# Designs tried in a protein design chat: VH-VL binders against q92529r149to334. Part 12

Target 1, 186 residues: q92529r149to334
Amino acid sequence: LGPGVTYVVKYLGCIEVLRSMRSLDFSTRTQITREAISRVCEAVPGAKGAFKKRKPPSKMLSSILGKSNLQFAGMSISLTISTASLNLRTPDSKQIIANHHMRSISFASGGDPDTTDYVAYVAKDPVNRRACHILECCDGLAQDVIGSIGQAFELRFKQYLQCPTKIPALHDRMQSLDEPWTEEEG
Below, E stands for the ipSAE of ESMFold2; O stands for the ipSAE of OpenDDE; V2 stands for 0.75 times the mean of E and O plus 0.25 times the DockQ between their complexes.

## First folded at step 14 (VH-VL)

Design N6 (framework fv_tafolecimab; at its last look DockQ between E and O 0.10; V2 from the best seeds 0.00; counts 0 for: pae E 5.5 > 2, placed apart)
Fold by ESMFold2, look of step 14:
Structure N6 (fold): chain C 186 residues (1-186), chain A 130 residues (1-130), chain B 106 residues (1-106)
Amino acid sequence: as target 1 above (186 residues)
Amino acid sequence: QLQLQESGPGLVKPSETLSLTCTVSGGSISSRSYYWSWIRQPPGKGLEWIGSIYYSGSTNYNPSLKSRVTISVDTSKNQFSLKLSSVTAADTAVYYCARDSYYTVENPDYGTTSSYFDYWGQGTLVTVSS
Amino acid sequence: EIVLTQSPATLSLSPGERATLSCRASQSVSDYLAWYQQKPGQAPRLLIYDASERAYGIPARFSGSGSGTDFTLTISSLEPEDFAVYYCQQRSNWPTFGGGTKVEIK
């Protein structure tokens, strides 16, 4: 990915995530994104497939998920995926909805049989703090989008491995991505 | 359509290194959406996940085996490989390669992943005996 | 490590009977559980993922249920090809498998 790959998708909104994704096992991260998709889809008129999903237990997720931000909900957007960032802009490119550096993104999910048309990712920024951002993709496109995000994660990791730093030191540095003030690679 | 096939020696001496290769046909190992895994089964016993690799070379290993295991990938040959060092009789098992069909991704700087295995090789028995 | 305990170890039934297989986790795995079938001399075959979703091409007589720590695989009416060993596998952490339930002809 040089300048990145761009997709046109529907932005459904985001929901605050009140716990560090690193403090949670992979299955819990997946449950959070599935519940986030469900909550945001229920709140957005005309969202595709809002009634189809496996819902995790509400008590656990009530302590992890916070308030939704639907300011740009339902808008078609340009999503650009690169090794540097995920960039979300309006179709006329006049307004940036979000620009998340790869360092600020901890998890992405999508293209599963129960979330066929959705991609979700968790990122930090000054406006939304830690939030799960939900994208609705046309039939088949969700797999391409999540695949491109996965490739960007892997290429970013490969770039980091060319540094002479040990793997445990890499994970220690990544702890800082879950804190709002740290600029260091974790 | 997609097919996985294990190959390698069926007999390994104690303290040596077990080496196996999985050849993928009918599909590409360079798929962005899949991990490629090694799983073993001692005769008459259950299954144990050994580790997984992404086509970029990123790996995840079973913590109990991590000190002895290396998984590698050769995308030009559409293959991935297992090396298990310092083997004992307890490492006698049928070794399977498999594809992980789960499309959720985690930022690899966190070092965790999930696995459901939708395609399996036929398996190869490796016996550790002096 | 999440330990999966399958019961019974052996289930002796006749064709046409209903089989009920249990899998219990040492801690909650939510609904992140898969079931596999393994016939003698063959690799495992994925039957069920995410506790209750049938994999592609799996007959409707196979169904999964449960969440948290207690899971069930049900075969509504056993066919001759269903006599095999069945394994559960969790993915809420790094993968672990149950010890298996052998379904054998009575």
Scores: ipSAE 0.053, ipTM 0.498, lowest interface PAE 5.5, mean pLDDT 79
Fold by OpenDDE, look of step 14:
Structure N6 (fold): chain C 186 residues (1-186), chain A 130 residues (1-130), chain B 106 residues (1-106)
Amino acid sequence: as target 1 above (186 residues)
Amino acid sequence: QLQLQESGPGLVKPSETLSLTCTVSGGSISSRSYYWSWIRQPPGKGLEWIGSIYYSGSTNYNPSLKSRVTISVDTSKNQFSLKLSSVTAADTAVYYCARDSYYTVENPDYGTTSSYFDYWGQGTLVTVSS
Amino acid sequence: EIVLTQSPATLSLSPGERATLSCRASQSVSDYLAWYQQKPGQAPRLLIYDASERAYGIPARFSGSGSGTDFTLTISSLEPEDFAVYYCQQRSNWPTFGGGTKVEIK
C-alpha cells in the first residue's frame, strides 16, 4: 500500500463496544458490526441504511453495544488506509477525526445485503474506548475499502514475519488499553 | 457450521509427493480474518505445524519443512491443498487441516507469527511405505 | 524454535479431582499460549487461548493461567469426558506444540 490508499467516504459515527472482539466468535463479531451499522444509520438523519423492517435487537447484542458517538456524523471525510493506520480526516485535511493504529483495530467488515454501502470496523482509541466506527462508502466503494483494509492487515503480517524481532509484543500495551479508564473524578 | 475435511491418498511411496486437499464447508475460505493451516501428527507423537495460507495465496511454512512444502488455495472450490515432496517414513502421520483463528483482523502487532486453531478436520492418515 | 515442555507426561486422577497441567516455554511467549484437548481418534479441540481465555463452548471447569514461560491448565473437577491428552501451543513464533500430558483415569 506504500503511503496508503485514500477514499472519500462519509463518516456516520461510532458506537461503543463493551466486549473484546477477541472473546467473541466470528459470527457474533459479524452480528455486532451489522447491528452497529443498523443502529448508527437509524440514529443519523439522512443515512440511506434505514432498515424498514428491523428485527428487534438481540438481548445479547444490546448488552455488547453501548452508546453512540455521533460527533462528525454525516461528514464527508478522507479515509486513508495504510499498513500503519486508518486515518480519518476532514476533506481539507486540516482536522483529524480519528487516527486508528492498525494494532488497535480488532475487526472490520462490510454491511449486510441491505447495507452494502457500509463498512464498519472496531477500534480502540482514547476518545471512544472500544468502538465500532461506521463508514458510508457510496458508489461501490465499500468493497474497495474493506479490501484495502484486509490488504493492509496482510501486509503488516508479512512485514512482521520478515522482521519478527522488531515488533514489540503489544500484549503489554493492549493490557494497558483494557485498563478501565479511571474517570478522574474531577 | 464450519467444517473442514481432508482428502487424498492414504499411501505414498518414498521419494514421492504427498498431496492432500482440504475442503471447507459452512463458511468461505475467502475470509480476511483467517489463515488456513496444515498440521500433522505422527502416530503416538505430538503435533507439528506444517504451514498456512491466506485466501490471497500468501503462505507461511514451518522452516523445517519449507523446502518440501507447497500449500495452495482454490477459492472457487473453497479448498486449500498441501504438497509435501520427497517423503520418507518420517512423514507418516495423521494430517489435519485447520483454520487459524486470529480472533482479530490485525495480528502482527501482537508479536505473533501465527494464531490458534479453532476448527479442525477429522484428519487423514498418510502412510509412507514402499 | 520455541520448545514447549509439558509436565507431567501422564497424570492419573479420578473423576471429581482437580487436574493441574504445566507447560513451560524455552523462551517467553508472553500470553500467546493455547491449550488443546485431544481424544483418541479425534482432532485436537481448542480449550484455552491467550493463556487464560476460554474458547467458545468450553466448560468453566477449564481454566488457564500464566505468562512468559510458565503456564498452567487447570481442570477444577474432572469429568469422565475430560480424560484425554492435552497439548499446549504457542503462537509467539511459528506454531509449536508441547509433547502433551495424558490425563488418565486412576
Scores: ipSAE 0.079, ipTM 0.604, lowest interface PAE 2.4, mean pLDDT 87
ESMFold2 (binder alone), look of step 14: mean pLDDT 89; pTM 0.921

## First folded at step 15 (VH-VL; framework fv_tafolecimab)

Design P1 (at its last look DockQ between E and O 0.19; V2 from the best seeds 0.00; counts 0 for: pae E 8.8 > 2, placed apart)
Fold by ESMFold2, look of step 15:
Structure P1 (fold): chain C 186 residues (1-186), chain A 130 residues (1-130), chain B 106 residues (1-106)
Amino acid sequence: as target 1 above (186 residues)
Amino acid sequence: QLQLQESGPGLVKPSETLSLTCTVSGGSISSRSYYWSWIRQPPGKGLEWIGSIYYSGSTNYNPSLKSRVTISVDTSKNQFSLKLSSVTAADTAVYYCARDSYYTVENPAYGTTSSYFDYWGQGTLVTVSS
Amino acid sequence: EIVLTQSPATLSLSPGERATLSCRASQSVSDYLAWYQQKPGQAPRLLIYDASNRATGIPARFSGSGSGTDFTLTISSLEPEDFAVYYCQQYSNWPTFGGGTKVEIK
């Protein structure tokens, strides 16, 4: 609430993620987000055409992605990024479309050369289970959005580390973690 | 290409302070993606995690060693250091520095930190003896 | 403290044979488990993370499986360079290591 950075972007929809992301390296997760973007863009009439159809996905990518949910597809939304959550609202009615608490978001990807206008993030919520959510951004804005998400992840983690006496209290929350951790730097 | 190298005295007298430095090359210690850790192995025995540090100075310590351990970081020299006070013969071990696999693009608050060690120094033997 | 028990302590095999190494945790660690190889006089080398993910540069003959409390490292066909000590390590809580399994030539 309140503190954070707000962007106006298009929400394209989401697609279910059927496997834990913890078993996948960063390059594979990037391929999953590219495929998720492609599938959702094909299903949404107002999506940009710059993302051309690609060759059929590998067997691995096809087995990881499930059904899409296009309930709010193509809607302009207000995205607020804070250390608490990614909050998606209609800009004119203050109606909340989704609120994904930081603890429910496993990773984000976007702003790559072949997905210049897109940001994708994987989150769990009661309605969509584990799903990859797709945002369409203006030219250059995707880099700002993914950078802000990355900074929010780091700042939230620093807040946790400044209070290390709470380490035992996280045990219960961590028992069902289903998102992978993968190193990728170079 | 990333390399970690331990340095410091190989012999320390009982009751004194063991002091080691790890120099990181081929990468930046100021990365938002990693923790930097100390791990030890007594001769012929298994491995024991000592503690970890983030480049901001935030630390986590093994509860059994916490009262004697200080880990610090010097980002300007691309180094982090271990001090272990009041040493005894039980502290004789090969000491390793290592990189803890952690990423800013992934949400570290989603669960436990990724605390497996993907890059290790060659190790340095520290003997505690009179 | 989470205790990891590795078995067997020693596994005597010939090149070309399949090695199966066990790691059992005193309480559930989900899939937060790594495997390391250590040759004499060398630092440990990461083989497997998150129970089943092969680290970069690790040959396909190494595979990991399991979740919760029971974990397995399999080497499908031993090469001469695979005779070493293998450690498991959990990171569900603060890191702890198993006692090791030595894979030696028969």
Scores: ipSAE 0.012, ipTM 0.471, lowest interface PAE 8.8, mean pLDDT 78
Fold by OpenDDE, look of step 15:
Structure P1 (fold): chain C 186 residues (1-186), chain A 130 residues (1-130), chain B 106 residues (1-106)
Amino acid sequence: as target 1 above (186 residues)
Amino acid sequence: QLQLQESGPGLVKPSETLSLTCTVSGGSISSRSYYWSWIRQPPGKGLEWIGSIYYSGSTNYNPSLKSRVTISVDTSKNQFSLKLSSVTAADTAVYYCARDSYYTVENPAYGTTSSYFDYWGQGTLVTVSS
Amino acid sequence: EIVLTQSPATLSLSPGERATLSCRASQSVSDYLAWYQQKPGQAPRLLIYDASNRATGIPARFSGSGSGTDFTLTISSLEPEDFAVYYCQQYSNWPTFGGGTKVEIK
């Protein structure tokens, strides 16, 4: 990724995730992100995809998703994806909306078939705690954004392990490294 | 249109290594959006996922086959490959390469991606026989 | 490992009849379930993903339903070309497939 890849997307806000993503299985994590997309789209005026009647969320999902923070909702932003972080900035680069270190990002997903233009990712930060951040991607960019995040995940993790052979193969065997990724102070 | 094509020897001797290559056309394997998988089907039996690879070389393997499986990618050739070591008659199967299409990614620290398969190769029969 | 059990193993029907195929998971897979059609000598073809979404180009007579552990593929009216083996596949964990249901002509 080098210096990273930058996309122009719309930020829709975030919604708090009240449970650790590590404690949830893959399917649940995906459901959480998709539900988050749905909820935020419904809350933000003008968001596409809010109109389709979704199945009521499970009680479980409702217990995991908290309050929404719609600060900066609807704003066009510059999203820079690198092995270091996801950086969200205003187009003029004067204001940082969020800078999520890669180690703090656990999961990213596209929307469901009704929300194909959306990307959601779960990150920890001091402002929002653990939250799912929602991005609207125009012109089919959602797939590229997800791909770029995936690439960043993989590359960063490889760097961290310094041993390609230690890359966990399956998510069920992945003992969540409870220890925060120590930034090698280079 | 995206096309996948398996290639390799149709016959492998016991204890040898099965080697197959999937050639992708009509699209780039270096796409940041997709994983690439190998799936096999013994004659008259069901399907078994072998493993997947991302264009960066990150791999996921079926736990039952992990010790014998190596998947690699060659972005310059738009190909990814399968090696299965120490083969036995039980490894006789039609081998398929496929594209994973689900738009979900995980930080490997938290989990591994899994998907359904929207594009398949035609498959290639590999018979393990002396 | 998540085990998918398909039933019945064989379904004998006539053209025009309704086919109902079941897939049961050993544990919840939410809606992370796909259905495939496989004809003899061919690769599987994706029919349904996310339990109920038809893949591109799939006729409307094919529908998927269910969540959690119990899933159903329905073919509302069987066409001659629909006689094949159908597989379910979960992707909540590493991918696993059901044993398949053969839909054959009566």
Scores: ipSAE 0.132, ipTM 0.676, lowest interface PAE 1.7, mean pLDDT 88
ESMFold2 (binder alone), look of step 15: mean pLDDT 91; pTM 0.933

Design P2 (at its last look DockQ between E and O 0.06; V2 from the best seeds 0.00; counts 0 for: pae E 10.6 > 2, placed apart)
Fold by ESMFold2, look of step 15:
Structure P2 (fold): chain C 186 residues (1-186), chain A 130 residues (1-130), chain B 106 residues (1-106)
Amino acid sequence: as target 1 above (186 residues)
Amino acid sequence: QLQLQESGPGLVKPSETLSLTCTVSGGSISSRSYYWSWIRQPPGKGLEWIGSIYYSGSTNYNPSLKSRVTISVDTSKNQFSLKLSSVTAADTAVYYCARDSYYTVENPAYGITSSYFDYWGQGTLVTVSS
Amino acid sequence: EIVLTQSPATLSLSPGERATLSCRASQSVSDYLAWYQQKPGQAPRLLIYDASNRATGIPARFSGSGSGTDFTLTISSLEPEDFAVYYCQQRSNWPTFGGGTKVEIK
């Protein structure tokens, strides 16, 4: 919607995804998300409740998931969800942890009974390549977060399919370094 | 493996409503990752996208056909349907249903709108004539 | 509406030859272009998505290239089953298809 919706969540980290999401079926994508949550939760000190689902992981999933990046692990972050992007910032808004445009996000999952406090999404960015990013969202917030992401996916696709160029430039401003204001309302 | 199959009358009278159903098997129509689409091809001519539906019921239509098109979904039957009203001879075509994948992308750029029709029905010819 | 212009309309070639098919968009579609093969009496079959990625099960002789407005499908050595009509399709907004290129036996 307009400027988007913002949540405060815990960023647990990400894990590289070595295969294209387009080459995998839906059930495999969901399993990637669950395995990624499990691996990152085991690696992050103080992460709230992990899955009790081990061992051993699927041979298939072991070939798809790569190394993790825990650089910002355990940090409370501001997540802004809009039709343009998922934007992850530090609480003081001074540092952008990641800004994933909707075109770069292939899959999101979470908030169901098996992943009650987690949301994961697969995205590309220049730093982490294709990776599954894990968010810890307590007290029922995960369902709100995944619902907002799903609505953003649907609305953005509908906007592009209808071919209006009215997508607000303000939601892409984080990539602008003094760029001119254009196409808004026009 | 996922399969799509069109069904419905092959002959429709002018001014009436063309009505088709696509049955999805080997997979679920209730997916966050896919739209379900209708595409047509007049005999000896190219392909024209008619419209798409998300399992929630949200639709989008080709602007040139929008005033005459209704697409609906029945998740309990794993089906989606096309109605095209006020048909003329120009609506004679092979009608295909197809799966539209718009949630799976590799690139850093916006990939949600990057989509392709990866599974197609066999097609059904609908002739508009008296 | 984004118009896709395919050329040539017809390619007459022999098995073993290289086929080069062109698709030009009326405005930039970035890399959101797909190629389909359609044999008589059959549904289209996805060959290439995102300009250059082969779909599952597509032989290596099929390759795609280009970005923006100019795109090419290449069949490096034609097999008898490759004589068909080929369509390009964009989805940077609502989907539109090119008019097709028929690859036929000389």
Scores: ipSAE 0.005, ipTM 0.482, lowest interface PAE 10.6, mean pLDDT 78
Fold by OpenDDE, look of step 15:
Structure P2 (fold): chain C 186 residues (1-186), chain A 130 residues (1-130), chain B 106 residues (1-106)
Amino acid sequence: as target 1 above (186 residues)
Amino acid sequence: QLQLQESGPGLVKPSETLSLTCTVSGGSISSRSYYWSWIRQPPGKGLEWIGSIYYSGSTNYNPSLKSRVTISVDTSKNQFSLKLSSVTAADTAVYYCARDSYYTVENPAYGITSSYFDYWGQGTLVTVSS
Amino acid sequence: EIVLTQSPATLSLSPGERATLSCRASQSVSDYLAWYQQKPGQAPRLLIYDASNRATGIPARFSGSGSGTDFTLTISSLEPEDFAVYYCQQRSNWPTFGGGTKVEIK
């Protein structure tokens, strides 16, 4: 990724995730992100995809998703994806909305078939705690954004392991390294 | 229109290395949106995913084949390749290259990146025989 | 490894009849299930993704349903070209395929 790749997307805000994504199975993680997209889209005026009545969320999902933070909702932003972080900035690059270190990002997903233009990712930061951040991507960019995040995940993880023999993609056996990724002091 | 085409020898001797190349046309392999996979199908049997590669060279392998599989990518040629070492008769199959439809990504620390296969090559039969 | 079990192994039907194919996962895969059609001598063709979404160019007679561990592919009215082998595939883990269901002409 080098210096990273930059996309212009719309930030819709975030919703708190009250449980560790590590403690949840893949199915649940996916459901959480999709539900988050749905909830935030419903809360933000003008968001596309809010129109289809979804089935009521399960009690479980409701217990995992907390309050929404709609600060900066609807704002066009510059999203820079690198092995280091996802950086969200205002178009003039004067204000940082969020800078999520890659080690703090646990999951990223596209929307469901009704919300194909959306990308959601779960990250930890001091402001929002653990939250699912929602991005609206126009003109089919959602897939590119997801792809770039995926690439960043893979590259960063490989760098972290420093072991070519380890299979980074196999989550089944990978005991969640409870240990925070040590920032390589560059 | 995106097209994938497998190429390589149709016959490999036991204990040798199977080598195949997939040539992508009508689109760039350097897309950030897709992984590129190898899938095989023994005669009269089901499908088995072998592994995937991203244009950056990041790979994922089937755990059952990991020790023998190497997938590589050549972005300059718009190709990616499969090497399967120490082949036996059990490796006789039609080998397909395919494009992964990428809708969800996980941090490898937390999950597996996996997708569906929306574009396929025609497949190439590789027979392992002495 | 997530194991997908397809049933029946063979389904014998006539044109115009409804086909119902089942795929069961050894563990929950959410809605991350796809269906493929494969004709003799051809590569598989993606029919359905995410359990119920038709791929581009797939006729409306094909529909998918289910979530978690139990999934169904339905062909509302079989056309002559629909006689083939159908595979389910999950993407919740590394990709795995079912053993396939052969839809054959009665």
Scores: ipSAE 0.142, ipTM 0.679, lowest interface PAE 1.6, mean pLDDT 87
ESMFold2 (binder alone), look of step 15: mean pLDDT 89; pTM 0.922

Design P3 (at its last look DockQ between E and O 0.46; V2 from the best seeds 0.00; counts 0 for: pae E 4.4 > 2, unsure alone 74.8 < 75)
Fold by OpenDDE, look of step 15:
Structure P3 (fold): chain C 186 residues (1-186), chain A 130 residues (1-130), chain B 106 residues (1-106)
Amino acid sequence: as target 1 above (186 residues)
Amino acid sequence: QLQLQESGPGLVKPSETLSLTCTVSGGSISSRSYYWSWIRQPPGKGLEWIGSIYYSGSTNYNPSLKSRVTISVDTSKNQFSLKLSSVTAADTAVYYCARDSYYTVENPAYGTTYSYFDYWGQGTLVTVSS
Amino acid sequence: EIVLTQSPATLSLSPGERATLSCRASQSVSDYLAWYQQKPGQAPRLLIYDASNRATGIPARFSGSGSGTDFTLTISSLEPEDFAVYYCQQRSNWPTFGGGTKVEIK
């Protein structure tokens, strides 16, 4: 990724995730992000896709998703994806909306078939704690954004291992590195 | 329209290395949106995922084949390749290259995301025989 | 490894009949299941993804349902071109495929 890749997207806000993503299976994580997209889209005026009647969320999902933070909702932002972080900033003022270190980001997903233009990612930060951040992407950009995040995940992980080791394919064997990636204080 | 085409020898001797190349056309392999996979199918049998690669060179392998499999990518040629070492008769199969649908990603520290296969090559038969 | 078991192994039907194919996972895969169609001498074709979503260009007669461990592919009315082998595939773990169900003409 080098200096990173930048996309122009719309930030819709975030919703708190009350459980560790590590404690959830892959399916559940995906469901959480999709539900988060749905909820935030419904809460933000003018968001595309809010109109489709969705099945009521499961009790489980409702217990995992907390309060929404709609600060900066609806703003066009520059999203810079790098091995270091996802950086969200305003295009004009370069005001930082959020800077999520890659180690703090656990999961990213596109929307469901009804919300294909949306990207959601789960990150930890001091302001929102653990939250799912929702991005609206135009013109099919959502897949590119997801791809870039995925690339950043992999590259960062490789760097962390200091070994050209292949990402273990085994979901189950990925012992959650319980230890936070120590930032090499360079 | 995206097209994938497998190429390589149709015959490999036991203990040798099977080598195949997938050429992608109608789209860039350097897309950030997709992984690229190899899948094989023994004659009259089901499908087995071999592994996948991202344009950056990041790979995932089937655990059962990991020790013998190497997948590589050449972005300049819009190609990715498969090497399977120490082949036996059990490696006789039609080999497919495919594009992965990429809609969800996980930090490897938290888990690995896999995909479906929305575009396939026509497949190439590789027979392992002395 | 998540094992997918498809049933029946062979389904003999006539054109116009309803086909129901089953795929069972050894563990929950949520809705991370796909269905593929494979005709003789051809590569598999993606039909359904995420248990119930039709892939682009797939006719409405194809539908998928299920979650967790039990999944079903339904062909509401078989067309002559639908006689093929169908595979399920999960993506909850490293991709694995079922053994396939052959839909053949009676």
Scores: ipSAE 0.154, ipTM 0.649, lowest interface PAE 1.4, mean pLDDT 87
Fold by ESMFold2, look of step 15:
Structure P3 (fold): chain C 186 residues (1-186), chain A 130 residues (1-130), chain B 106 residues (1-106)
Amino acid sequence: as target 1 above (186 residues)
Amino acid sequence: QLQLQESGPGLVKPSETLSLTCTVSGGSISSRSYYWSWIRQPPGKGLEWIGSIYYSGSTNYNPSLKSRVTISVDTSKNQFSLKLSSVTAADTAVYYCARDSYYTVENPAYGTTYSYFDYWGQGTLVTVSS
Amino acid sequence: EIVLTQSPATLSLSPGERATLSCRASQSVSDYLAWYQQKPGQAPRLLIYDASNRATGIPARFSGSGSGTDFTLTISSLEPEDFAVYYCQQRSNWPTFGGGTKVEIK
């Protein structure tokens, strides 16, 4: 449905999420994004924000987060948000960093008071599997980015409610399902 | 500065429909970042959430009221509205409109997100009596 | 439906005293608990969100704590404007509010 919206943001990287978001309560999902932001920001030289000394994560959070990927760390990117996907491109638009279809994205969260310029979202793709992707959004842009993702979720879900069997079947042919992995259930 | 103002009849007869409008000023109802809510407070009692609407028209309702409540939005007028059908004396309350502020959005296929109410209207008393 | 039980129903104190208000949930709400202040004839005002974070413009004498099912609002030294009714609200599911605690002048 509606045309996409594009933001210029800084990509900080991602960290693998070893469990399905469906298996976690809302508070745990938020804690995962806060911990993911903390870990990626510590690993990226010259990260924007000042952070307090990090408290040790719980054993539960340590079991949920895996390996980080900093391949594009610190790069300004074009983020396009549409009802179809989140698309991340390099500044010259010659390389797609990631393309996450809406059905493969479980949620997005802004930061707490220490991380107000960050947005984290959890998505599944062939390169990073299920991962929490971290964006640095200057000038309060984080709220606009989160709002645009929320709008895309709502519009896509409304379309699904009108024709549920038609839409999921098409996307299943082209997209991955977000379900518990064998290692998570074993 | 963002302001919310309730308007509508202060007296409604039993079995009829209560109808209220909230006018938003100093900000846009078409914000991607907010839901718009109705909350009520019976005299001398606590608060009850009625429901919320996103500017796209998507709604969430209190399950105990869902069969009687309709919330709608008119983005061209910067307004959202409440209709509560088949009212009784138990529906006598001060009715507030409010803004839901959120920093976490979920794909609805995984769950519904609720938030806190950071801006409130002044409230309007609606009395249900013959 | 998640039921929030506030205690005490009324708390009679003098200015300068410490107020401690309790909110108990019928099931875990994690940290998704807010506190509101309501004065007569006014709408509620958000004080605390996510159990312990002060909303913008809220004085430091207000603090919140707790998680799961047991939550506390503390007013470290009561000011004249703090005599009001206080409500808790959870957002772990569809919103519900507590019955309120009235803080009044002894």
Scores: ipSAE 0.127, ipTM 0.563, lowest interface PAE 4.4, mean pLDDT 79
ESMFold2 (binder alone), look of step 15: mean pLDDT 89; pTM 0.916

